# Ledger of designs, part 43: VHH binders against DegV domain-containing protein DR_1986

Target 1, 281 residues: DegV domain-containing protein DR_1986, of Deinococcus radiodurans (q9rsy3)
Amino acid sequence: MSIAIVTDSTSDLTPEHLAALGVTGVPLYVLFEGQLYQDGVQLSARQLVEGVRAGKAIPSTSQPSPAEFAQAYAQALEHADEVLSLHISGQLSGTVGSARLAAQEFGGRVTVVDTHTVTLGLGLQVLRAAELVRAGQSVPQIVQTLERVYPQADLRFTVDTLDFLRLNGRIGGASALLGGLLNIKPLLVVRGGRVDAGGRVRGQKKALADLAEHVRRYVSQHGGARVAFLATVGGEEDRAAVRAQLSDLHFQDMGDHEIGAVVTVHAGPGAVGVALEPLSA
Key: E = the ipSAE of ESMFold2; O = the ipSAE of OpenDDE; V2 = 0.75 times the mean of E and O plus 0.25 times the DockQ between their complexes.

## First folded at step 21 (VHH; framework vhh_7sr4_2)

Design DD5 (from AA3 with T100R; at its last read DockQ between E and O 0.96; V2 from the best seeds 0.88)
Fold by ESMFold2, last read:
Structure DD5 (fold): chain B 281 residues (1-281), chain A 123 residues (1-123)
Amino acid sequence: as target 1 above (281 residues)
Amino acid sequence: EVKLVESGGGLVQPGGSLRLSCAASGFTFSRYMMGWYRQTPGKQRDLVADITWEGDTKYGDSVKGRFTISRDNTKNTVYLQMNSLKPEDTAVYYCARGSRYYDILKGFDFDHWGQGTQVTVSS
């Protein structure tokens, strides 16, 4: 049974990367100055950040429609027997709800997954799913593997300010970090499909060291890791600094990734983080 | 309209066997996960067994090795063979259809249920 994979733009895998995998990406939207822009198609993360810095307006985001998912599913089913559709946490976006509604039109040929994560947390699941499809696994086997991996997966990051998360209603348990002293940097995780507090440290240098130490501890505790390094626009040097602190450590390098425009609306510029999974499923 | 009709329940002595059947209609049976759940009075429904459209099976801990779920896609029927029955297996047994929605924390959800069939094991 041939399986097509569909995901959404919050996976933060580029359209070029998705195309190379044979994976369909459905864009979410940035709402900015009364207009909708398709994530990664009509608006880049850099264009978004420049608009925000210019004080033009406060952007927000919206999910794809059920009709857009239905179109993607119909097209995928022209060349595959079934679809596996992987999406940003339902606790962060209505995207999985739109996908679920659309999938009901296809008579059991579309499986929709709420991955309970975002950005390269989702992206790593998409990459693993694509590998498992190529290895000939069935949809039930693939989702069982993703379920087994999920409790050991981590997404950990720091942001320059909690303001973007707060203004967009996705601050979650990270609200416990509000009111920090001067030069206090929040550390954030995704827990139960939501943003949550991971602690706070004094200064950016200590925040980057915490991210690197988290990777070291993870590798020691799990006997290895798949590691992706993440940044929004403005965080690229800090991402490189985290990677540099790990130059002596062995792990499966899943690469450096830019967080796309939709996720940047919520995280703000200058964010940096890591996404981790165990080596074996 | 999705319909699930259980049969095969009844009264049995400890150590005995029963076979439950669930006749399904109103959907493409071969594309859906199917399951058996049971409920005792005053308690929540508990998973007994489920089986995917690819034939993979999963069992509740208390029934492993004693119960077997199977399906026949040509008859649109899912079965539960229950061997070595114990008084603790006394419950209403429900046939259920799994949806094609997967929550990575909870697994597949079940969106349609039969009326249930009583199984009573008395010693």
Scores: ipSAE 0.800, ipTM 0.905, lowest interface PAE 0.5, mean pLDDT 92
Fold by OpenDDE, last read:
Structure DD5 (fold): chain B 281 residues (1-281), chain A 123 residues (1-123)
Amino acid sequence: as target 1 above (281 residues)
Amino acid sequence: EVKLVESGGGLVQPGGSLRLSCAASGFTFSRYMMGWYRQTPGKQRDLVADITWEGDTKYGDSVKGRFTISRDNTKNTVYLQMNSLKPEDTAVYYCARGSRYYDILKGFDFDHWGQGTQVTVSS
């Protein structure tokens, strides 16, 4: 039984990478300046950041329609027996709901998964799923593996401001970090499908050091790690700095990744983070 | 219309065996996960066992080693073989269909249920 994987644009895997994996990405939308844009297709993260920095209002995001997912599923099922559809946390987006509605049209051939994560948290799940598909595992086996890995997965990041998360209602438990003093950097974590507070530090340097230390601790605890380095536009140097601090550490390098437009709407410019998962499930 | 009809329940002595059947209709049976749940008055339904469309099985801790879930796709039927029954197994047993929605924190969701069949284990 052949499996096709579908995900959404918040996986922040590049179109090229998805294509190489045979994975279909369905773009979410950004409502920016009164116009609706497909994430990464009609609006890049850089364009978004440039607009925001130019004083344009912070946009909102929306999920793909069920019809769009249905189309993706239909296309996938032309060459696959079933579809595994992995998506951003239902607490962060209505994407899973939309996908579920669409899946109903296909008589049990589409499995929709709420991954309870976002960006390269989702991306890493997609990558692992793709690996497992190639290894000949079934959909139930794959999702069970993902489920097993999830508690050990980690997505940490810091932002320049919590304003983006606050404004668009995705701040979650990180609201506890509101009201910070000057030069306070929030340390955030995505767990259980929402953004939570992981702490706060003074200054970007310490924030980056904290991210690096977190990776070190993770590797020590798990005996290794898959590590993806993340940044929104404006955070590239900081991402490099985090990576540089880990030059002496051995881990499976999952690469540097740019956070896409949709997630940038929520994280803001200059965000930097790491997505971690164990080497083996 | 999705329909699930349980049968095979009844009264049995401790240590006895029962085999429950659930006849399914209204959907492509072979593509869906099926499960058995049980419920006692005043309590929530608990998973007894489930079986994926690939044949992978999962059991509640209390029934492991005693119960076996199986399916016959040619008959659109899922079975629950219950051995070494205990009074604690007394409950209404429900057949359920998985929705093929998977919550990474919760597992597969079930979206259709049978009417249930009473299993009573008593001396």
Scores: ipSAE 0.915, ipTM 0.952, lowest interface PAE 0.3, mean pLDDT 95
ESMFold2, look of step 21: ipSAE 0.751; ipTM 0.900
ESMFold2 (binder alone), look of step 21: mean pLDDT 82; pTM 0.826
OpenDDE, look of step 21: ipSAE 0.896; ipTM 0.943
ESMFold2, fold request of step 22: ipSAE 0.798, 0.798, 0.781; ipTM 0.912, 0.904, 0.903
ESMFold2 (binder alone), fold request of step 22: mean pLDDT 82, 82, 82; pTM 0.829, 0.827, 0.824
OpenDDE, fold request of step 22: ipSAE 0.913, 0.912, 0.912; ipTM 0.951, 0.951, 0.951
ESMFold2, last read: ipSAE 0.781, 0.785; ipTM 0.904, 0.903
ESMFold2 (binder alone), last read: mean pLDDT 82, 82, 82; pTM 0.828, 0.822, 0.823
OpenDDE, last read: ipSAE 0.914, 0.913; ipTM 0.952, 0.951

Design DD6 (from AA3 with S30K T100Q; at its last look DockQ between E and O 0.94; V2 from the best seeds 0.81)
Fold by ESMFold2, look of step 21:
Structure DD6 (fold): chain B 281 residues (1-281), chain A 123 residues (1-123)
Amino acid sequence: as target 1 above (281 residues)
Amino acid sequence: EVKLVESGGGLVQPGGSLRLSCAASGFTFKRYMMGWYRQTPGKQRDLVADITWEGDTKYGDSVKGRFTISRDNTKNTVYLQMNSLKPEDTAVYYCARGSQYYDILKGFDFDHWGQGTQVTVSS
């Protein structure tokens, strides 16, 4: 049975990367200045940050409609027997709910997955799913593998401020970090499909060192890793600094990634992080 | 309308066997995961077994090696062969259809249920 993969734009895999994989990406939206813009198509993360800095209206985001998912599924099923649809955590967005509603009209041929993660946490699952499709695994086998990998997966990051997460209602367990002293940088994880506290350190330099040390510890503990490095606009030099601290470490390099506009609305500019998975499933 | 109708329950002695059947209609059976759950009064429903549309099976710990789930896509029917029955297997057994929704923390979700059939293992 041939399998098409569908994901959403919060995977933060570029449209070009998704196209090379044969994966369909359904864009979420940024609402900015009274208009909806398709993430990564009609509005870049850089354009968003420039608009916010210019003192324009505060942006928000919205999920794709069920109709948009239904269109994507109908198109995919013209050339595949089944769809595997992988999405941002339902604890962070209504996207998976829209996908579930759309899937009901396709007679069981669409399997919708709440991945309980976001950005390259989701992106790494999409990449692994694509590899497993190429290896000839069935949809049930693929989701079983993703379930087995998930407890060992990690998404760890720091943000310049918790304000974006708080104002947009996605702060989750990271609210425990509110009220920090001057120059205290929050360390955040995604756990159980929501943002959670990963600690606090004093200053950006120590936050970046913590991210790098986390990767080292992970590689030691698991005997290897797939590692993706990520940043919102303004965090690119810090992302490079984390990578530079790991130049002596062996891992499967999943690349540098820009976090897209939708996720940037919630994380803010200047964020930096790492997404990790075990080297083998 | 999705319909799931269980049959094959009854009274059986310990060590005996029963075969449950679930006749399905109102949907494209071969494309859906199916399962059997059981419930005793005052407890939540527990997974007995499920089977994917590709034939992969999963079993609850207490029934592994004794129960076998299977499906016949030509008859739109899922079966539960129950061997070496024990008094603790006494329960109402429910047929369920998967929603084709997968929560990476909880597994497959089930969205339709039959009325159940009583299995009693006694004497």
Scores: ipSAE 0.777, ipTM 0.898, lowest interface PAE 0.6, mean pLDDT 92
Fold by OpenDDE, look of step 21:
Structure DD6 (fold): chain B 281 residues (1-281), chain A 123 residues (1-123)
Amino acid sequence: as target 1 above (281 residues)
Amino acid sequence: EVKLVESGGGLVQPGGSLRLSCAASGFTFKRYMMGWYRQTPGKQRDLVADITWEGDTKYGDSVKGRFTISRDNTKNTVYLQMNSLKPEDTAVYYCARGSQYYDILKGFDFDHWGQGTQVTVSS
């Protein structure tokens, strides 16, 4: 049984990477300046940030339509027997709902997964799923593996401001960090499919150090790790700084990644983070 | 229309055995996960066992080693072999079809249910 993998643009895997994996990405949308843009196709994260910095209003995001997913599934099923569709947390987006509705048209050939994560948290699940498909595992086996990995996975990041998360209603438990943030940097975690507070520190330097230390602890606890380094536009230097602090540590380097437009709408510019998974499930 | 019809329930002595069957229709059976649930009055419906379309099985802790779920795709039927039955196994047993939705925190969802069959284990 051949399996095609479908995901959404919030995986923040590049089109080139998705293509190399044989994975189909369905773009979410950004409503920016009254215009609807496909994430990463019609609007880049950089364009978004430049607009916001220029004084344009913070945009909103929306999920793909069921019809768009149906089209993706139909195309996939021309060459594959089954579809595994992995998507951003249903608590963060209606995307999985749209996918689920679309899947109903295909007589059980499409399995839709709420991954309860986002960006390279989702991206890493997609990567692992692709590996498992290549290894000849079935859809049920793959999702079970992902289920085992999920509790061990970690997605942490810091933002310059909580305003973006707050304005877009994705702040979740991080609302506890609202208040007198004078030179206070929030430490955030995606847990249980929502954004939560992981702490706060004074200054960016300490925030970056905390991220690095978190990676060290994770590697120590798990005997290794897959580590992806993340940044929105404006966070590239900080991402490099986090990486530099880990030069003496051994882990599977999953690379540097740019967070896309949709996730940037919520995280804001200058965000930096890490996505972690164990080496083996 | 999706239909699930349970059979095989009844009264049995402790230590006895029953075999439940669920005849499915109205969908491509071989593509769906199937499961058995049970419920007693006033309590929540609990998963007893499920089986994927690939034949992978999972059991509730209380029934492991005693119950076996299986399926025959040629007959569009899922079975629950219940051995070494105990009074605490008394419940209405429901056949269920798994949805094609997987929650990474919860597992497969179920979207259709049979009417249920009564299983009573009593001396």
Scores: ipSAE 0.756, ipTM 0.903, lowest interface PAE 0.4, mean pLDDT 94
ESMFold2 (binder alone), look of step 21: mean pLDDT 81; pTM 0.813

